# VH-VL binders against q8is19r433to663: the designs that were tried, part 30

Target 1, 231 residues: q8is19r433to663
Amino acid sequence: GSNIIAQQITIIDNEMLMAIPPSQFLHKSFSKESKSPQFHDMVSKFNEWARWTSSEILSKEKLVERVVTLSFFIDLAKSCVELGNYNAANAIVGGLNHSSISRLKLTWERLSTKVTQDYDRLLSLFDLSMNYKNYRDEIKSTKAKIIPYLGLFPKDLIAIEEGNDNFTNNNLINTEKFRLLYQTIKKIQSYQQPLFTFKTSEPIKQYLKNISNGLSEEKDFHSISHKLEPR
Below, E stands for the ipSAE of ESMFold2; O stands for the ipSAE of OpenDDE; V2 stands for 0.75 times the mean of E and O plus 0.25 times the DockQ between their complexes.

## First folded at step 12 (VH-VL; framework fv_cixutumumab)

Design k36 (at its last look DockQ between E and O 0.82; V2 from the best seeds 0.00; counts 0 for: pae E 2.2 > 2)
Fold by OpenDDE, look of step 12:
Structure k36 (fold): chain C 231 residues (1-231), chain A 118 residues (1-118), chain B 108 residues (1-108)
Amino acid sequence: as target 1 above (231 residues)
Amino acid sequence: EVQLVQSGAEVKKPGSSVKVSCKASGYTFSTYAISWVRQAPGQGLEWMGGINPIFGTANYAQKFQGRVTITADKSTSTAYMELSSLRSEDTAVYYCARDYRYFFMDVWGKGTTVTVSS
Amino acid sequence: SSELTQDPAVSVALGQTVRITCQGDSLRSYYATWYQQKPGQAPILVIYGENNRPSGIPDRFSGSSSGNTASLTITGAQAEDEADYYCNSRDSKGNHVVFGGGTKLTVL
């Protein structure tokens, strides 16, 4: 089921998160791959989750199978959220709301009411409006172990770096800027904790690590989608 | 401080229903699941089900499926457990607990005694 | 259905070490959680994951796992440790929570 897969996805994501040194968040290091290889590895995996989602759905030629697959990934995203893996959940949602997937009207129309509602909640949670307000509100006060959406950290850090000078008008160190940076990085570090609830399933983990094998390329998604459900 | 406050003791007739409430405080309600666990006199702990308030997804133990309904109200940070078709065997202390991803329960309510008798 | 099994009762002398074991197939996939319960009280979480203690739990409590088993060890048992201990985990499919039958620990 989706729960088992979500658990192993979470193990993979958490290992990657834990492998990111705090230094890669300093001085906009994350903007350059050579300066932040572990960060970019996790970003690549995020994109891979999204591509995997779209590719798997598009690989189903039969409508019934496609509906089942679509439902599975919605459930998977939900399961990831429930496990506190917002990063993977958002990646999957990204794959689901890709234009090549969203246009599959026949497929979406056959979803159960419950699954549709779950998807709507996922969209709401990861809504871009107000700078991911819903997501931020959801995680703001949590003390529980989570895997946050990694994509927001660069945005937040850049805002601090560029919004504040290193020195004040009196040529003093801008301590407030560095306090803000410190607090943000400290928050990131607080998420870099091991999982302690479920164990690794090596076969599933390895499968998921190599998930890119056999996936369609994004450049082909629309073509495949149109073939499946012509306008 | 994290706290779960449960509703008071209930005395019910066989065939009736009981609804127990669990009000959570001291943390973000939607961040954790709430599980319901009961314990009959002199017996062990028995998981009945749980709910994740984020999506309102409830999970039930097979034994209670169709007879138990678990709900959550985010606005009041309150979870509910309703058990129908009560029988004498349902006499127990019913606990709600804050459940970390359904892996462990780190905070427990004080329990609600439900007595089913003719 | 997946089950967790425990010995119904164990005893330990004051200051000695005791191990309470939980067995079940689900423990191959999930860590066990341990609860302490005293008469008339709600259960208290004592160990979760491989060997994690919540705040307030004495360091004499420890957890371990091997294969399809998990164990709670009390090193230097105290009189106040006399209680019922329950293990729990998810079922083999990871969909439901299951408890062991509980172990009554007597401190002699």
Scores: ipSAE 0.750, ipTM 0.885, lowest interface PAE 0.8, mean pLDDT 95
Fold by ESMFold2, look of step 12:
Structure k36 (fold): chain C 231 residues (1-231), chain A 118 residues (1-118), chain B 108 residues (1-108)
Amino acid sequence: as target 1 above (231 residues)
Amino acid sequence: EVQLVQSGAEVKKPGSSVKVSCKASGYTFSTYAISWVRQAPGQGLEWMGGINPIFGTANYAQKFQGRVTITADKSTSTAYMELSSLRSEDTAVYYCARDYRYFFMDVWGKGTTVTVSS
Amino acid sequence: SSELTQDPAVSVALGQTVRITCQGDSLRSYYATWYQQKPGQAPILVIYGENNRPSGIPDRFSGSSSGNTASLTITGAQAEDEADYYCNSRDSKGNHVVFGGGTKLTVL
């Protein structure tokens, strides 16, 4: 079921999050893969979660199976949010919102009202508008352990680095810049905590770690989508 | 501080319903589930169900499926548990608890005594 | 039901070590959580996530697990430790919360 899969995805994502040393967030190290290999491993897995979502839906030639699969991935993203895994939830929503998936009118119209409402809420949560305002509001309100959307931190850190000089007009150290950098790094580190909830299922974890095996490539998604629903 | 304040004791006749409230304070209500646990006199703890307020999704123990309704009001930070078709065996203390994603309950209400008798 | 099985009673001499056990198939997939309950009071959380103590819980309380069995260990038992102890976890399918039947600890 989607809850068990969400739990194992969360173990995988948290292991990757905990493996990122703070140096990979400093001095724009995340801009160079050779300087930030653990950071880029997690980014790569984010993209794999998204591609997995799209590829599995597109692999279902029968409409009934495709509707079941679409519903499963919406429930999976919901389960990830309920576990505090916003990183995987955003990746799955990205796969659902891919143009080759969103165009599948016959499939989308067959969803139950409840599943459709759940998807609409997920889409709103991860909306880009106002610098991810809905997402940022959501995570600011909690002290519970989460796995945040990792891709937002480089944007925040770059903005601080490029928007502030190291010295003020009076040639004093710009303490505000370094305070902002410190606060952002400490926030990231506050998320780097072990899980205390569920244990690894080795067969499921191994499947999820190798999820890219046998998936359609993104370059093929549009062609497959048109074969499934030519309208 | 985190608090869960429950509604007062209830005396009910068999066949009726009871609705117990649980008002949360001191934390962001949507970030934890609320679980309902009952305990009959001299008996153990029994999970009835809970709700995750972020999507409004209720989760019911199989034994109570069809008799229990659990809801939440995010605007008042209040969860509710309603048990219908009451029997004398439903005489118990009913607790609400803040539940970390249905894995552990770190804050408990003081309990609401429900007595079912003719 | 009894998806999590606990012995109904255990005794320990003052100052000695006691272990309270909880068995269930779901403990291979989920950590056990332990609660202490004294008469007329709500339960309190004493151990979660294998061996984590909330603030205010004495360090004589610890947790462990192996296979389908979880244990709560009290070293140097004190008179105040006399209580009912419940384990909880998920059911076998991972859908619902379940409690063990409880263990009454008597400190002699």
Scores: ipSAE 0.595, ipTM 0.835, lowest interface PAE 2.2, mean pLDDT 91
ESMFold2 (binder alone), look of step 12: mean pLDDT 93; pTM 0.952

Design k37 (at its last look DockQ between E and O 0.85; V2 from the best seeds 0.00; counts 0 for: pae E 2.7 > 2)
Fold by ESMFold2, look of step 12:
Structure k37 (fold): chain C 231 residues (1-231), chain A 118 residues (1-118), chain B 108 residues (1-108)
Amino acid sequence: as target 1 above (231 residues)
Amino acid sequence: EVQLVQSGAEVKKPGSSVKVSCKASGYTFSHYAISWVRQAPGQGLEWMGGINPIFGTANYAQKFQGRVTITADKSTSTAYMELSSLRSEDTAVYYCARDYRYFYMDVWGKGTTVTVSS
Amino acid sequence: SSELTQDPAVSVALGQTVRITCQGDSLRSYYATWYQQKPGQAPILVIYGENNRPSGIPDRFSGSSSGNTASLTITGAQAEDEADYYCNSRDSKGNHVVFGGGTKLTVL
């Protein structure tokens, strides 16, 4: 089931999150892989979760199997949110919202009402509007352990770096800029906590760590999609 | 200060239903599940079910499927448990608890005594 | 009780060490959680994860696990430790919460 897979995805994502030192968020280090290898490992896995989602749905030639697979990934994203793994949930939603998937009308129309409602709520949660307002509202001021969507931190850190000078007009140190940077880094570090909930299933974890070995390339998604459901 | 405040004791007749409320305060309601656990006199703890408020997803123990309904109102930070077709063996203390994603219950209500008698 | 088995009762002399056990197949996949309950009171959480204590729980309480067995250990047992102790985890399919039958601890 989707809850067991979500648990193992969360173990994998949390291991990567725990491995990122704060230096990889300083001086725009995240712009270069050589300066931010652990950060980029997690970004790469995020993209792999998304490609995995799209590729699995497109691999199902029979409509009934494709509907089951689409339903499974919606449930998987929901389970990830319920475990506090917003990073993997957003990746899976991205894979579901890929143009080659969203065009599969025959598949989408066969979803149950409940699964459709769950997907609509996932789309709303990760909507870009107002600088991800819904997502930010969801995670603000929580004491519960979460794995945040990693991709927002570069945007926020660039805004602080470029919106504030290092020195004031009087050539004094701009303490407000450094306070903002410190608060953001401290917030990232607050998410770097152990899980304490469930144990590794080594067969499932190994499968998930090696998922890219069998994935279709994104360049082929459109062609496969049109073969499955011509327009 | 995290608190769960439950509704008061109930005396019910067999065949009726009971609805117990659990009002949460001191934390973000949607970030934790609420579990319902009952304890008959002199007996152990029995999980009935729970709800994760973020999607409104209820999760029921198989023993109570069809008799229990668990809901949540995010606007009032309140969870509800309704048990129908009451029998004398449903006489118990009913607890709500803040449940970290169904893995551990770190804050408990004081319990609601429900007595089912003719 | 359902999928988790505990001995119904155990005794310990004041100041000595006692171990309360919980056995079940699901403990290979999920950590056990331990609760203490005194008469007329709601349970309180004493151990979660492998060996984490919430604030306010004395360090004489510890947890461990191996295979399908989890243990709660109380070193230097005190009179106030006399209570019922319940283990808690997920069922074998991982969908539902389950409790052990409880262990009554008597401190002599």
Scores: ipSAE 0.612, ipTM 0.838, lowest interface PAE 2.1, mean pLDDT 90
Fold by OpenDDE, look of step 12:
Structure k37 (fold): chain C 231 residues (1-231), chain A 118 residues (1-118), chain B 108 residues (1-108)
Amino acid sequence: as target 1 above (231 residues)
Amino acid sequence: EVQLVQSGAEVKKPGSSVKVSCKASGYTFSHYAISWVRQAPGQGLEWMGGINPIFGTANYAQKFQGRVTITADKSTSTAYMELSSLRSEDTAVYYCARDYRYFYMDVWGKGTTVTVSS
Amino acid sequence: SSELTQDPAVSVALGQTVRITCQGDSLRSYYATWYQQKPGQAPILVIYGENNRPSGIPDRFSGSSSGNTASLTITGAQAEDEADYYCNSRDSKGNHVVFGGGTKLTVL
């Protein structure tokens, strides 16, 4: 069942990615919601995927059901990666490694060896070490359609913007700075392509688009977690 | 240039196993799946299974469950298909193909002829 | 059902238009992929994602879909288009890949 869900998640994410105009990546426009509404929509959806992951797991009072749900989201993240949707995959992983989830020792101990190994691979892929080196290496020079982890683009663009002056010491335009910015934006644009694989399932898509309606708030996650598994 | 190079023709006895290799080049191996498709003489194309090298996740057609094993070696960019308990009906040309996430196969190997005869 | 069905054989006169149709429930959820195969050769991808052509495929090849059907259309058939054509998609559950039975196209 995770494949179907991953496919529709990917459709949603790709539509949002394609809707972001390149101008929202210029002049740090992404730093202000009013200047980059589509970018922020996708960021919000990313956070929603993460919250959805944690909330669903925490909603299962019975241990067996919670283990099944945990396994499902691990598989879902894997499926997203296999579909080239690194954005959603990372969001799900974020939900899985939330402190309220990671503390559920009884739940994690019941996972199969295979599922545990898959999760470890996901953690490795999205490891923050060396500025997401493993992820960057994985997608480096890819010619396949992907949905990249959106969160890294602002970081990279800010690094270029703040690490270089607009003008040289001779009061000339710093063409190198703008070349770097251009290259980064062109890379983003190269990912903004349609999907030519699976079709929209309107019922599932709508469910996923409105998934926040039944989710617990993050502020309640730890309380719920402690109630489920005291210690 | 993207290409898939398959191992040579095989002649096998009934009940034995065959392992066919498919070496990929010209692209990042882990970014695409490898599918295995066979074709018996005068018959149509039949999907056997595939593998996503990034996690090593293999999927099999129901018909071949328990009898086929598909693996991938990222270090050598090579995929393998092993078919056990061979029977005469398994006589076919076996193709590996670069599969874009099991939606379309854009590059094909030349095929490996496997003949099963007593 | 996860199967795809095709007519086993169709004919077209040189320079005319022919449509090869594929039918299956999975086509409601997935785009059809089309392959051309000539005797003694491996299949060649000709159409994917409903109506996308790989590099090197002539523009006389096009794809379309409706409901649980997908079609490959050759507008202005050439002699070299004589071949077997296979449609392909995922199954209804999205777990497996399935092929149609193939259509032998004869160019008259």
Scores: ipSAE 0.847, ipTM 0.918, lowest interface PAE 0.7, mean pLDDT 95
ESMFold2 (binder alone), look of step 12: mean pLDDT 93; pTM 0.951
ESMFold2, look of step 14: ipSAE 0.517; ipTM 0.815
ESMFold2 (binder alone), look of step 14: mean pLDDT 93; pTM 0.952
OpenDDE, look of step 14: ipSAE 0.765; ipTM 0.895

## First folded at step 14 (VH-VL; framework fv_cixutumumab)

Design k38 (at its last look DockQ between E and O 0.86; V2 from the best seeds 0.00; counts 0 for: pae E 3.0 > 2)
Fold by ESMFold2, look of step 14:
Structure k38 (fold): chain C 231 residues (1-231), chain A 118 residues (1-118), chain B 108 residues (1-108)
Amino acid sequence: as target 1 above (231 residues)
Amino acid sequence: EVQLVQSGAEVKKPGSSVKVSCKASGYTFSHYAISWVRQAPGQGLEWMGGIYPIFGTANYAQKFQGRVTITADKSTSTAYMELSSLRSEDTAVYYCARDYRYFYMDVWGKGTTVTVSS
Amino acid sequence: SSELTQDPAVSVALGQTVRITCQGDSLRSYYATWYQQKPGQAPILVIYGENNRPSGIPDRFSGSSSGNTASLTITGAQAEDEADYYCNSRDSKGNHVVFGGGTKLTVL
């Protein structure tokens, strides 16, 4: 089921998160892969989770199979949220929200009411309105281990770097800027903790690590989607 | 301080139902599951089911499927467990527990004694 | 039948080391969690994951696992350690929580 898959996705994402040294978040290093290889590995995997979601749904030529697959990925994203893996959950929601998927009206109308409500809650959680307010509210009060949506940290760090001078008008070091940078890095490091809940399933983990090998490319998604549901 | 406060003891007739409440405080209610565990006199612990409040989806042990209903009210931070078609073997202490993602229960209520008499 | 099996009772001499075991196929995929329960009280979490102790649990309590078996070890057992001990984990499909039958520990 989707629970076992979510657990293995979470192991993969947490290994990548724990591998990122703090230097890759400094001086906008995350904008260049050569300066931030571990950060970019995790971003690449985020994109793979999204593409995997879309590609699997589009691979189902029969409507009944496509509905089952759509339901599975909604449940998978839900399971990721319940494990505290907001990074993978957001990626899967992105794949579900891709234009080639959202247009599949015959498929979407066949979902159960419960699954539809779950999807609506996931969309609301990761809504980008007001600087991801719903997501930020969700994670701010928890003491539980989470894997955060990684892509939000570059936005925050850029805002601090560009909104604050290094020196005051008196040519003194702007210590508030560096305090803000440090607090953001410290927050990232607070998420870099091991998991103590479930063990690796090596066959499932290897399948998930190699998932790109079998996926359709995004450039083909609209063509496939049109063939499945021409209207 | 993290606390789970359960409703009081109940005496019930066979064939009736019971609904036990579990009021959570001291933590963000939606971030943990609430599990329900019962213990008949002289017997071991038995998981009945749980709920993850963020999605409102209950998870039931197969033995109790069809007889138990677990719900949560996020506005009051309260979980409920309702067991129907009571019989004498349902006489037990019923615990609620804060459950870390269904892997371990780190905070327990004091238990609610339910006696099914006759 | 239970997916997690524990011996019903174990004894240990005061100050000595005891192991309480828990067996089940799901323990190949999931760590066991251990609870202590004294008469008339709710269970208390003692060990989770492989060997993590919550705050307030003495360091004489430790956990380990190998294959389909998990163990709770108490070194230097004390009179107050006399209690029932339960393991719990997930079922084989990973969907539900399951408990072992419990082990009554007697400290001689």
Scores: ipSAE 0.486, ipTM 0.809, lowest interface PAE 3.0, mean pLDDT 90
Fold by OpenDDE, look of step 14:
Structure k38 (fold): chain C 231 residues (1-231), chain A 118 residues (1-118), chain B 108 residues (1-108)
Amino acid sequence: as target 1 above (231 residues)
Amino acid sequence: EVQLVQSGAEVKKPGSSVKVSCKASGYTFSHYAISWVRQAPGQGLEWMGGIYPIFGTANYAQKFQGRVTITADKSTSTAYMELSSLRSEDTAVYYCARDYRYFYMDVWGKGTTVTVSS
Amino acid sequence: SSELTQDPAVSVALGQTVRITCQGDSLRSYYATWYQQKPGQAPILVIYGENNRPSGIPDRFSGSSSGNTASLTITGAQAEDEADYYCNSRDSKGNHVVFGGGTKLTVL
């Protein structure tokens, strides 16, 4: 089931999140892989989750199997959200929204009403409009352990860095700028907590850590999609 | 302060239905699940089901599937548990609890006593 | 479905240490949660995860796990610790929540 997979995904993501030193978020270090290797590792894993989602769906030649797989990943994304793993959930949604997947009309039309509604809710949650307003609202002021969508932190930090001068007009240190940066970093650190709920399934975890070994390349996605459902 | 306020005691006839409410306050309603747990007199705790308000997804224990309906109203931060086809064995205290991801329940309501008698 | 089993009753002398054990296949995959319940009251969370105590829970309460078992240990039992204790986890498939049968702790 999707729950067990979501749990092990969350363990992996959380380990990666915890491995990121806060310093990698300072001075735009995240913009250079050499200065922020752990951050970029997690970004790579995010992309891998998305690619995994699309690749698995596209690997199903039979329509019925493809529908089941599509449903699975929708459920998986939902399960990730329910575990507070917004990072993986958004990655999966990204894979589902890939143009090679979204064009599979025969597959999407066969989804149950419930699964379709769940997907619509996921799309709403991770709506890019208004700078991920729905997502931000959802996680706002939460005291629960979550794994946030990592992609927004660089954006927010850059906005602070570039939107504020280091010095005031009176040639004093801009304390407000650094306060904002500090608060953002503290928020990131608050998410870097261990999990106290489920245990590691080593076989599943290792499978998921090495998931890229059997994936199709993104450059082939459209070709495969057109072969599955020609238009 | 985080608290769950449940509706009052119910006395029902066999075959009827009961709907218990649980109003949550002191936290963001959608960030936690609400679980329903009952306890018959002199018996242990029994999980009935729960709901995660963010999607409105309800999960039910196998024993109660088809007979229990759990809903949540985000606008009022209230969860509901409706149990139909009541039997004498359904006489129990029914608790709602704030459930973190369905892994632990850190805040409990005071319970609602439901008595089923002819 | 998966079940959790507990001894129905245990006793401990005042000031001594007692361990309440929970057993079930799901505990191989999930950490147990422990609740304390006194007569006429709602359950109270006392331990979650491997060994985490909520605020307000005395440090004499601790949790541990091994294989398909989880244990709640009270080191230096107090009179007020007399209560029913329930373990809890998800089932093996991770779809449902399951409680143990409860353990009545008597402090002598």
Scores: ipSAE 0.781, ipTM 0.900, lowest interface PAE 0.8, mean pLDDT 95
ESMFold2 (binder alone), look of step 14: mean pLDDT 93; pTM 0.950

